# Designs tried in a protein design chat: miniprotein binders against f4hyd7r31to219. Part 16

Target 1, 189 residues: f4hyd7r31to219
Amino acid sequence: DKIRLSAKRDAKEDEGEELPTELNTINSAGGFLVVSPDKLSVKYTNTNLHGHDVGVVQANKPAPIKCLTYYFEIFVKDSGIKGQIAIGFTKESFKMRRQPGWEVNSCGYHGDDGYLYRGQGKGEPFGPKFTKDDAVGGGINYASQEFFFTKNGTIVGKIPKDIRGHLFPTVAVHSQNEEVLVNFGKKKF

## First folded at step 8 (miniprotein)

Design s42
Fold by ESMFold2-Fast, scan of step 8:
Structure s42 (fold): chain B 189 residues (1-189), chain A 80 residues (1-80)
Amino acid sequence: as target 1 above (189 residues)
Amino acid sequence: SPAEEARRALDEARRYLEEAERLAEQGDYRRVIRLTYEAIERAYEALEIAEETGDEELALEAWRIIEEAYRLMERAYRES
């Protein structure tokens, strides 16, 4: 069942690998976002209307590699003024200046256009737009070497994973009042 | 040296993968999964050092081990 995606690991075999559990507040980008006290939600807080003030945050740990599939999810609590929410994966070296997928070593599915961004400075048509009350997921299939994304429990698309090495679950908010809740697997998907 | 550390990690990854392939022929899929985890971890260590030092040959070799280990892991989960 492709709708119920999680890391396919035996619990005994998890001992050597720390999992993403919360958002990384130490490396929060640009001061344009606030992470909740439980570190599982992010809200855009900048009052300026500049198009380049992106709030980007990575998970506290990279996606685990001792599994066949990794998956995490966001719930769009508020789509704000523009609905410019993005979900995806970035390398540790990602500069946190733009939404995931705009610059090299990143990949992101964007809610306002439904496009996929693969580090080429442009998006390509991919899936539906997403907005308030949608649950949107990002995943890695390590056996096929693919990224995949979901909307409300259905896979919307898959692409080759053209980034090598450790990857961090990443979310971005880009207009006033955008707010997402993040689920790293402790709550049922 | 970083080059020696990367080579050592790569060699260890290769040994884990070869042992996993042997155990797969015996149907011991539980140990295959365990050994592919170890192969992947060591290959990622080699890959990180290779990328930092600009050793693209070693980086590609590490990536080939990672790809093969994941294919074997998938087979082991399917058969177990």
Scores: ipSAE 0.727, ipTM 0.904, lowest interface PAE 0.9, mean pLDDT 84

Design s43
Fold by ESMFold2-Fast, scan of step 8:
Structure s43 (fold): chain B 189 residues (1-189), chain A 80 residues (1-80)
Amino acid sequence: as target 1 above (189 residues)
Amino acid sequence: SPAEEARRALDEARRYLEEAERLAEQGDYRRVIRLTYEAIERAYEALEIAEETGDEELALEAWRIIREAFRLMERAYRES
């Protein structure tokens, strides 16, 4: 399936709903990445190199809910040493702070193996691997309650969205020199 | 109180959804879309409080309304 997208997501956009526009460094998990000054790219840092450490960053706003579908993209500028780049959705960390011990449900599509990770501590075969110069997208179909992912404009897979509540577009980098650019829709997909 | 706030949000969401369903029978899909926006917003508010307070019954009711509202929104976009 090819997806035809435009820079304008929703002609019926509600004025009370703020859209993701950039990455949020304050409430994002992981200390092993640097977000660019324009807050639209992330790179794994050399001073924080450690095999156990992953850098995770969320968008500044949750995916909008007054629409039928939401979609955002990354462009893989550099796949680094392991190519362990992930794109997906997570709940806001504030919910965990209110009840320490609640797990943050998350969903991520990984470039290294092409696997999908659903917050169960393991991945499942899902789609193709992705690497340098690929454009990879993550989306929500609210009516069907599905996550979907794309590679270079083609849907590669869909999965039931069994995570409730507000979800934040999320990107992860895991090894030295991994770098991605994020597009929240200001530039056409 | 959080419980009262969640119940009020859920009741508001339910009322918006019921009105949207009624207007859908009349073919007024523009108002259906607006009302489903309101139903979803209120139901997400109820869901967040219910999850924070551990009220799973309320959370499931809010989630049901959310899912139904999105299906109705899809129908309204298709028919409009």
Scores: ipSAE 0.733, ipTM 0.902, lowest interface PAE 0.9, mean pLDDT 80

Design s44
Fold by ESMFold2-Fast, scan of step 8:
Structure s44 (fold): chain B 189 residues (1-189), chain A 80 residues (1-80)
Amino acid sequence: as target 1 above (189 residues)
Amino acid sequence: SPAEEARRALDEARRYLEEAERLAEQGDYRRVIRLTYEAIERAYEALEIAEETGDEELALEAWRIIREAYELMERAYRES
């Protein structure tokens, strides 16, 4: 069940394709999150307990396309008050105040319910909940045109990738003290 | 114009894919992989412009090339 990072190896053969390496601090959601100095962790800092004030951040580059598979991972350092952490993929134009999966052109696996959201405004039962100390991954299989998600090294589910074009690894935090570390492949999965 | 740029990118993508298919028949899977990289890159360029301009026919053609290129890339990796 272990995922191999073919995307990083394939991309080494193409000097023109840049890989995601860190979180994008330029277009972060309005003050609801803080990105660490190394740009590899994010923490929710707003005091609102519920609302549409979700903290969303994309990677600095889209998932590479000159490869068969792309994969990235988060580690849940703190699940905060509600555990409303999400991981997934969004187009660059995604509304940065919504968790991945709430709007069209996005897909997200959510920790509080274990549900998958595919831009239809509601979630579908998908996998287990995830929380503090879990490692959760999001991937693209380009040959099969599927998104897949992992929890602690095991694939929890796959779905059709019904979004065309470049997709950005995306992480969301939505309640006080939620904090995740992001791994784009520099550290072993 | 954007439409001309998208059409050029789509034509280039198609040519790379056709050459990759020819080389696959010859068993030259290393070149197949490189050509599918080029086909995908150019097809994504065409797709992005087509989506911005609302040219759904061009977008669908680009998407078809992308899917065919990934299928060929997977086969090339399997055979190489």
Scores: ipSAE 0.719, ipTM 0.904, lowest interface PAE 0.9, mean pLDDT 83

Design s45
Fold by ESMFold2-Fast, scan of step 8:
Structure s45 (fold): chain B 189 residues (1-189), chain A 80 residues (1-80)
Amino acid sequence: as target 1 above (189 residues)
Amino acid sequence: SPAEEARRALDEARRYLEEAERLAEQGDYRRVIRLTYEAIERAYEALEIAEETGDEELALEAWRIIREAYQLMERAYRES
């Protein structure tokens, strides 16, 4: 896809800006997830079947701003019991207690319903559900001021980016055995 | 003060954007891209401080510069 190719080129051309490279273990919420030793995969770890205990983790750096587009991907290794995996963007001040897009200053595409969440405590129909073996991406087009999301190399939707300031790539897992691998661009998308 | 730091960053961002606009008129798109990087960096700094201090007028000004700089950056990439 042309947008994905542009994002790779633009990010590489500004070597002075620090890029997301791994998950931020310090900002992991509530102990409901474990991050792998390479800090590029996350697995849900909680036996509470009735709690709203979300495992949320941000990238170690915000999305770069000295580029036209930014993009990152997850690979769904295991969709767990409920498939409540989410990908998106949050401000640093996001409290990491909900999936991206549930609270203000966040946006997220959710696998179990395929809905988009825009910080209003509810989702809106958006794209297909995603599950085990899907590659799902989240991106920012800075010129158009849009978020976009992809599934298996195809853009599934675009939405206005109504959040100002630095945004962190964010992933969430919410049921037993959910596990995702994160790609910040070191491997080809 | 933080508010004075934000105003300085905003003024710098504005100067970078104005210079980038002049260079775009002359077709120097490589330098336009570099100046839009600088404008965006300074404007984001101003925006963060303005939001922390509750200066919504300054935050809106910084956001306007950010949007204009990205439009100019996109044009410069298309033309280069």
Scores: ipSAE 0.773, ipTM 0.917, lowest interface PAE 0.7, mean pLDDT 85

Design s46
Fold by ESMFold2-Fast, scan of step 8:
Structure s46 (fold): chain B 189 residues (1-189), chain A 80 residues (1-80)
Amino acid sequence: as target 1 above (189 residues)
Amino acid sequence: SPAEEARRALDEARRYLEEAERLAEQGDYRRVIRLTYEAIERAYEALEIAEETGDEELALEAWRIIREAYALMERAYRES
């Protein structure tokens, strides 16, 4: 069950949207994570273990809307002490205080439980857990209005996209030494 | 005003979608795809203003145009 990425090949090049290319260092949490110099990896760096000290970072641009499908991946370089890594989508107004899917206007697939979070302060069983050396993806199917998630190239689940408007690819790390690499499409999926 | 801007964006989105539907009947799928891009962009502009101002009726109209434009875009890619 592979994902086919829709192409903008038939559109004018000047009508192409600016695509997510890197993580947004300006809007990242100041004390909870560090983004690499190439802006394609993030590591949890806070030594305080408060529940609200989650490291969240959005892509530098929203997912494009002039396409049928959008997709991005993370590679889990280190699962840290708790493996509380999350991947998903958030509106720009998401306050970056909790993992994607915990607060309204966000959706996230979480590695430690394999649960899907849809802005209700709780998760629901969804897919397998994910950990070190897993490649995990988040996608939007605009025609069906669904979010979908993948693990190692296979779709693990789909869910209605109940969030309207522009959405930002979002990654979260929440325990010491968690580190992920992000692929926005420059490398093959 | 923001309300006038939202209505103009919504009207423009509707016109793009209507033209795209017409061109789809003629098999001009390249232009259908481009017009659905325009419809979606304008409808997203209307949606953002409507949500900020709390105009849920306008937001729902913009959202319907977005969904219809994506359905037409999917058909156009399939037929291309």
Scores: ipSAE 0.759, ipTM 0.914, lowest interface PAE 0.7, mean pLDDT 84

Design s47
Fold by ESMFold2-Fast, scan of step 8:
Structure s47 (fold): chain B 189 residues (1-189), chain A 80 residues (1-80)
Amino acid sequence: as target 1 above (189 residues)
Amino acid sequence: SPAEEARRALDEARRYLEEAERLAEQGDYRRVIRLTYEAIERAYEALEIAEETGDEELALEAWRIIREAYYLMERAYRES
């Protein structure tokens, strides 16, 4: 839990950078992904009976760079049919209809297998699976140059941060009824 | 021009998917992953044009290819 508090404190202390506060609705995929009016939750829905696709949405601002750590969290309200929910970081110009970790310059922790994806399209064993009612976090430790992920308040794993520049908190849903709430720090972690 | 580009992208996506299906029969999952990724990318190119032009039939065909390619790619990762 101390890492959550440290990340939140460090983010609040950097008044020179705008912090992520909500999901970016302009870059959300249309037709199968719905972002709530408060821009803090996303649900997979598909009215096209003939198609499926990944619903991906970025935060409205990148993670701050001028801090020791950054952290954000999701709460899995519904794991849907497949439970293929992902949390991670992507560059501004990533392909919107791909899960975090699939594309070069992205990193994602996936709920259905518990694997980490780091831009090669193939996952590697990492942590536990996550599902309905789990709180899952993604963070950056700038001092150690590591990404880290949490499940229900504990670190599940760390990996080297090999992506440079601005990174956007990113969440993905990929099957009917998957729904997550996002916490960028307005509520206590 | 855009309509021709969309049709070419869709045809290319279909060819990538068909080849990926053949390689899956052979257990060559590394190539399956690459080809399904290419199929998805080309199908998205076709889908974007179809959405801009209101071509519902092409959009549905692109979505079908994307769905099938994602399914095959997920299976390839699981088997690999």
Scores: ipSAE 0.000, ipTM 0.142, lowest interface PAE 14.2, mean pLDDT 73

Design s48
Fold by ESMFold2-Fast, scan of step 8:
Formats: structure tokens, C-alpha cells, sequence
Structure s48 (fold): chain B 189 residues (1-189), chain A 80 residues (1-80)
């Protein structure tokens, strides 16, 4: 847990930087999802028969930059009908209509195929599928300029971070009954 | 004016990074880490303006400073 420990230490040293604490219900697409009252849980609320009705939500703040490593996690409470859950990072200007990684200025690890999406309109084989009761994480290593992803405490893979500027932790749900809990670090990873 | 703001932020980032590199030679890693995060903040400011105005040359310069700064912080933690 070296990576998570380093990020937490650096964040505590710089108290002027605001950290992600909850999901952003104002700027994120909410038409196909509902965010819980505590803003730490999201559930898909529409029937997905077309494949373009994605529920996407960003954190309320970007990942901090005054640290060597940033990390956040989701817990898959329910994988729904198709298990089309995604975790990743997007720029604030991301259109919130597709899963993270499908369009430019985004990167995402997808549960239904285990593929990584890097803004090129198609995924590439990356890691295992993830489903109900899995804890899945997304991180940034600023020193190496890499994104990394985890499943149940183990690093699945690392890739070059091809996106410059501030990035927002992002989660997507895409089929009936999909539900995830988000942990931005208040609870131990 | 945005171009002037971006250039001032970039110049400040460069100044902070140069001072941090000097302090690293002296082994003052606490000040190195503090000043290098200042450089990163100013460079991100310059990068954001450069991207909004389409100044790719300035954006690349800011990005170079950011990458160099993070490497210096990593080194400072290893050495301290």
C-alpha cells in the first residue's frame, strides 16, 4: 500500500489543496443514474436497450497535483444486467455521454470486458473483468506520468498518462441495477 | 493579456524549480519539496491558459517543467 500511503502523506503536507470528497451532482450527467444523499453511491435508473444511455458522474474536485500519487476506489455493490461499470479519469470538459476512455480527454478501465479505453474509440485487452463485490481502483503516478488500476488491492496494470492538466475521478454505470460505492479516502482503502 | 499571464506563471515556475535544484545540492530537501510544489502549481496555471489560447509551444514548456518537478520531488524523498 506504498502508493496510497505516499499520496495521503503528500496531501496532508499541503492543506491548501482541496481534495475530492463526493460525487458532483451539478455538472455530471444524471439522466440515467441516481446519486445517493451522501453523494458516495451511484445506481443506474433507466433500461438500457440502445447502448448509448450511459450514466456518468465526476468527483466534486479534480485529483490533487501536490502529491506523487493519487488513488480512489469503487466497490461494486451490484453489477446489474450487463456489468458495464467503468472507473477512470476525465477532464472537466468531458461531455459525460460515454463511458470514461471512449472519447478523447478520458481514460477508463471497464468491468464487462476488462479492457482499457484511452480515448481512441475502442478498448484494448488490459486486465480481468470485475463484478459484484470487487473493489476496483484508479490512480495517477505523477512522477512516472502513468495511470494505474487495481482490483481487490492488486495493481492490474499501468499505462502512460496521455492527458495533460487537471483530471477528475470518474465513474460510469450503463445497465439496469448497476450500483457502486465510491471511496475517496475517508474510509481506509 | 492571457498570453502575458501564462508567460509570467511559466517564468515563476521556472524560478521556483531553479531555486529548488540549487537547494537540492545543499541537501535541504524540506525546502526542495515545498518550492517544487510551488513550481508545479504555477506551471499548471500556465498550461491551462496555454491550452485555452492554443499556444502549444508554451503548453509543452509548462509540461516539461511539471515532469521535471515531479522527478525532483521523487528524488528528494529518496535522498531524505
Amino acid sequence: as target 1 above (189 residues)
Amino acid sequence: SPAEEARRALDEARRYLEEAERLAEQGDYRRVIRLTYEAIERAYEALEIAEETGDEELALEAWRIIREAYRLIERAYRES
Scores: ipSAE 0.717, ipTM 0.898, lowest interface PAE 0.9, mean pLDDT 84

Design s49
Fold by ESMFold2-Fast, scan of step 8:
Structure s49 (fold): chain B 189 residues (1-189), chain A 80 residues (1-80)
Amino acid sequence: as target 1 above (189 residues)
Amino acid sequence: SPAEEARRALDEARRYLEEAERLAEQGDYRRVIRLTYEAIERAYEALEIAEETGDEELALEAWRIIREAYRLFERAYRES
């Protein structure tokens, strides 16, 4: 049994919600991350002395709500110096310089500790750490009202979805050379 | 007013830094990283207003908080 999520689009996709297809471009003076020309990868490139700057990127559209499940995936191309890569979901109003899960109304699975963060500032043990060459996914099961996360095709864990409204697929990089590729379903999971 | 906003931002920065120092004693480095970032952000807000208004004392205090928070962040980052 293999996870098959968001592999198909409904015949009524033209009448329904627009799906996430790419990352939003981050525009910041002296920016500390670069989004690729195809808007499907991000790399941390901060040269400033303040290494506290978190590179956060949201998808261009929120996860659809008119479906039973939603899923997206990242591939860790480079884990950088610290491996502080995070994947999750945030509201549109999310502060862009925070990893998903640090603030209320966000949820994130973090690679450096394998912990789940739900806006309490402190993470809880959840799953394995993830690093270079791992494929990590984040999903929403609307039927059960759960967030779920995967590593290399296997579900790591599930938690209650306590956040209402539109949620944006979100990825964060937080140390030099961290680089992530994002798959919103155009390529097979 | 800009003066009131700067003072609020500076006070918030101090509170975040104090909490971060307390959590560092407990080894909760993830929260220390988050709180030092908040302290730095609020202090920069105060610094920007201080520079616009020529308030040298406020600018100096904001820089002190930024410097202390940055040092604490670096320690937490290395330990985490």
Scores: ipSAE 0.000, ipTM 0.182, lowest interface PAE 14.9, mean pLDDT 75

Design s5
Fold by ESMFold2-Fast, scan of step 8:
Structure s5 (fold): chain B 189 residues (1-189), chain A 80 residues (1-80)
Amino acid sequence: as target 1 above (189 residues)
Amino acid sequence: SPAEEARRALDEARRYLEEAERLAEQGDYRRVLRLTYEAIERAYEALEIAEETGDEELALEAWRIIREAYRLMERAYRES
């Protein structure tokens, strides 16, 4: 897509702005998720599910702001038992205990229902479900002030970006064996 | 103080945006891009401090500069 190409070119041309390159390593005392040694994949490993045992991880840097568009992608390697994978954006202060979009200052596209969550504790119909072998993207259009999401190279929807300030690419896994690979642009989208 | 830091960042953002607007009238879109990058960075700094300190008016001023800078950046990409 032109949007994906624009995001990559804008980020590449702005020398000196630090870009997301890998996932932050979050050590969960409960063992809810494991980040790979290369910090580009995450897997849910906790076998004792309790309602809010969500594995959430942010990128190591916020989305760049000196560009018109930002975009990142996940590849669903394994959808696990429930397929409760989410992709989106959160403020640095996000609690890392709920899926992106569940609480204020976050936005997330959810795989099991295809719903969009805008920080109001509920989801709304948005796009198709996504599962194993799907490539799903999350983006920001700064000129229009919109979040947008993609599935397998096609935009599935756009919504107003009602969160101000720096935002971190965020991924969540919530059921046994869920595993995603993250692409911040080092590989072609 | 945080208030002085926010005001300084906002004033710098405004100066960058005003120069970018002037250069856009002259068709110098490469410089417009660089100046809008600087305006956005300084305005984000001002916005974050304003929101932390509860200065709603300064936050709105910073947000207005951010939106205007992105519109100008978009124009510069289209015209370049």
Scores: ipSAE 0.713, ipTM 0.899, lowest interface PAE 0.8, mean pLDDT 83

Design s50
Fold by ESMFold2-Fast, scan of step 8:
Structure s50 (fold): chain B 189 residues (1-189), chain A 80 residues (1-80)
Amino acid sequence: as target 1 above (189 residues)
Amino acid sequence: SPAEEARRALDEARRYLEEAERLAEQGDYRRVIRLTYEAIERAYEALEIAEETGDEELALEAWRIIREAYRLMDRAYRES
């Protein structure tokens, strides 16, 4: 995918900008997920099955702005009981209690329905569902001002980036045993 | 004050963008890319202050500069 290659080269060319490298464990709230020691995987853990608790975590840095495109990816290691995994972008002020895209100033592609959530408290049909063993990506095209999402190397959709300012790669898990690995570019996409 | 900081950042962003546009006419796309980086950084600084203070006029101006800088950056990468 030329978009991923462009983002990687542009980001590498600018030496003054810090890139997302791992998940932010310090500011993650909720206690409903566990982040691995390498800070590149997250697993839902909540023994209270009567709860509606979402595990949400942001990257340690915002998506870089001194580039034409940005891209990151998750691998769905386990889809858990409900398959309610989400990938997207949120502002730093996002309250980590709901999946990306549910509240204003966030955008998320959700695995259980394949829907896009744009901060309106509802989803709309967008792309295919995604499940165990799928690689799913979220990206920003700054030139066109679009978010885009991928499944297994193919762009599934593009939408206007209606959120201004710095945005953080964000992942969410919402049912027992959901587990994702995050790739911020150390491994080839 | 925050408003003065935002205005200074916005003015710097405009200066960088105008210089980048001039250099694009000369085909100096390497410098165009560097100047658009600076324009974007300063405009994002102005945008964040504007959004925190509710200054939508300044936020819109910063956002316009950001979008134009990215268009110019895209052109420069294609031509270089």
Scores: ipSAE 0.751, ipTM 0.912, lowest interface PAE 0.8, mean pLDDT 84

Design s51
Fold by ESMFold2-Fast, scan of step 8:
Structure s51 (fold): chain B 189 residues (1-189), chain A 80 residues (1-80)
Amino acid sequence: as target 1 above (189 residues)
Amino acid sequence: SPAEEARRALDEARRYLEEAERLAEQGDYRRVIRLTYEAIERAYEALEIAEETGDEELALEAWRIIREAYRLMQRAYRES
């Protein structure tokens, strides 16, 4: 399957709501990650590793709701020591110290195991693992009410979207040197 | 009150959806898309208030309108 986007075009006043354009650094998990000056890449930089030191960052805007499909992508520049990169969606109230999917109001596809996490702290087998040089995507199909995820341009799985309300594209890094680049649709997928 | 706000938003969402359904019967799919955008926005407003106040019955009504509006939006895109 190939992905069709609604959020690829420049937003104009007659085209609807504000779109995610960059990462939000204001309410982060603290000093565990650094966001680039263009706010489109994130790197885990804390060398004093603990099990709870997860670097989580949300997009600056929620996924738009005035469209049939939303999609965003990450490129794994460096998988770091453990490869514990996650991509997904969270509500604004999400605790910014957990990977997406570990607690309620979140859903995440995790690179180290290829599992999907749906807010219960327990993952389920889902898709392949992902690592350095992979392009991984997260999407919402509003018509079918499904989340979907991609790896290198191919859908790896779909699940019911069991979280209501506004959702923010979310990325997590959890081990030294993990680094991802984020594409919200300005660059071709 | 929050309850009045939520009911107002839900009523507005329902009216937008009903008008969109009427326009779909007439084949005016461009206006159907615009009206489903409005229905979804109002229903999300109602849903947010309902979740904040713990009114699960109202939240389920808003969620029903959201799902129906997206189905109609999909049909309108397909036909246009």
Scores: ipSAE 0.631, ipTM 0.876, lowest interface PAE 1.4, mean pLDDT 82

Design s52
Fold by ESMFold2-Fast, scan of step 8:
Structure s52 (fold): chain B 189 residues (1-189), chain A 80 residues (1-80)
Amino acid sequence: as target 1 above (189 residues)
Amino acid sequence: SPAEEARRALDEARRYLEEAERLAEQGDYRRVIRLTYEAIERAYEALEIAEETGDEELALEAWRIIREAYRLMARAYRES
């Protein structure tokens, strides 16, 4: 019966990796943001009255590992009052009140300063600022073990990937009216 | 136990990687890619358990296998 059990597993239970397709509404931060019905858009809906009120949302699945490169994009529909939009990667256990890169096991490229944040609270100069109508991407090169980021189709920078384990595509909005559309690859980049 | 599960996953990852290296010498890059997928999957399983249990030695061994598997996968894609 060993042959039968092996044949059953080989036949249908090994159909590749599940890919990120949507934003995770269950693990979204408080009442500060609204995710669209298609789960591919997020908007900050409350005025940021305190400096710590950040709207953070992860993808519904981690970046796949059975590939050489992973990539996703946001389109900045509205930069809101402050333009404090961030894109990056976090582990599942990430604190939902912080932008990606502010704490350990996270990495984020921030639009208002163009800086990269690696989890120590201090950002470093990295790339250009980004704002309304920009398409901004975050990626992982597994062969080189690097994160990379893009703006409007051009790589703006890359850094060592110093985080082990599964990583979730992550986006953050931090001031009134900030709104981004997320593309996980269903539409051509 | 978690320790036994992690060690089994790590041993499986090593076996897949060693077989992938052998097949790379023979130019069978399609099987190399499939075997590196398996090595990475089992090594990630070992890594997750090692990090949950604080077994840094096992975590470093799993991470080494992951990095070697990705380098071999990249070579296989270039040569196919």
Scores: ipSAE 0.663, ipTM 0.884, lowest interface PAE 1.2, mean pLDDT 81

Design s53
Fold by ESMFold2-Fast, scan of step 8:
Structure s53 (fold): chain B 189 residues (1-189), chain A 80 residues (1-80)
Amino acid sequence: as target 1 above (189 residues)
Amino acid sequence: SPAEEARRALDEARRYLEEAERLAEQGDYRRVIRLTYEAIERAYEALEIAEETGDEELALEAWRIIREAYRLMERAWRES
């Protein structure tokens, strides 16, 4: 499955397509997120822990389209109080106060339940829960038109990609002390 | 004007895809890959304008070209 992840780097060499390299600090949730100076990690900080207080951040560029496969990973440094971490993809117009998958034009794999969310505000059983020290990935297979997700190097599931147009790698944190590191491919997967 | 831009982009995408299919028959897979990149880029442009203007017929046509271009790109990568 790691062979499929290499297609992203081949596309970058010739076409000059701009790739995601860091988190977008300008559009991060006000007051709930602290993004590191290198823009590759995010931590949830908030004294008011309500169900609607989600910290969401997109990558600085959409997933490239001049390739067969795109992939990125998070490493769960700290699962915080509730472990409500999510990884996925969203359109640029996505609301930054919702976890990926709650709104139309988004898809997310959630750590606390292991469920997949596809724009309906309802999750469906999908894969294992994930927590501290897990490496979790999100990918696009453009030829098959599928999203796929991984946990610690293994594909946990695939689903039809029912969202058209450009998609942004997205991560969400939702409880005190949740912290993730993001890898857009500069470090080996 | 947006409708004209979307139609132009869609027509360009179709021409790139047709040329890529022709070159695939000749075994020129390196050019096929480059032409599928161009087809996809133009089709994405058409798709975004079509979705913004509510032209679902054009959006579906652009989406069909995108899917066909990716299948051809996959074939070209396998052969090269």
Scores: ipSAE 0.668, ipTM 0.886, lowest interface PAE 1.1, mean pLDDT 82

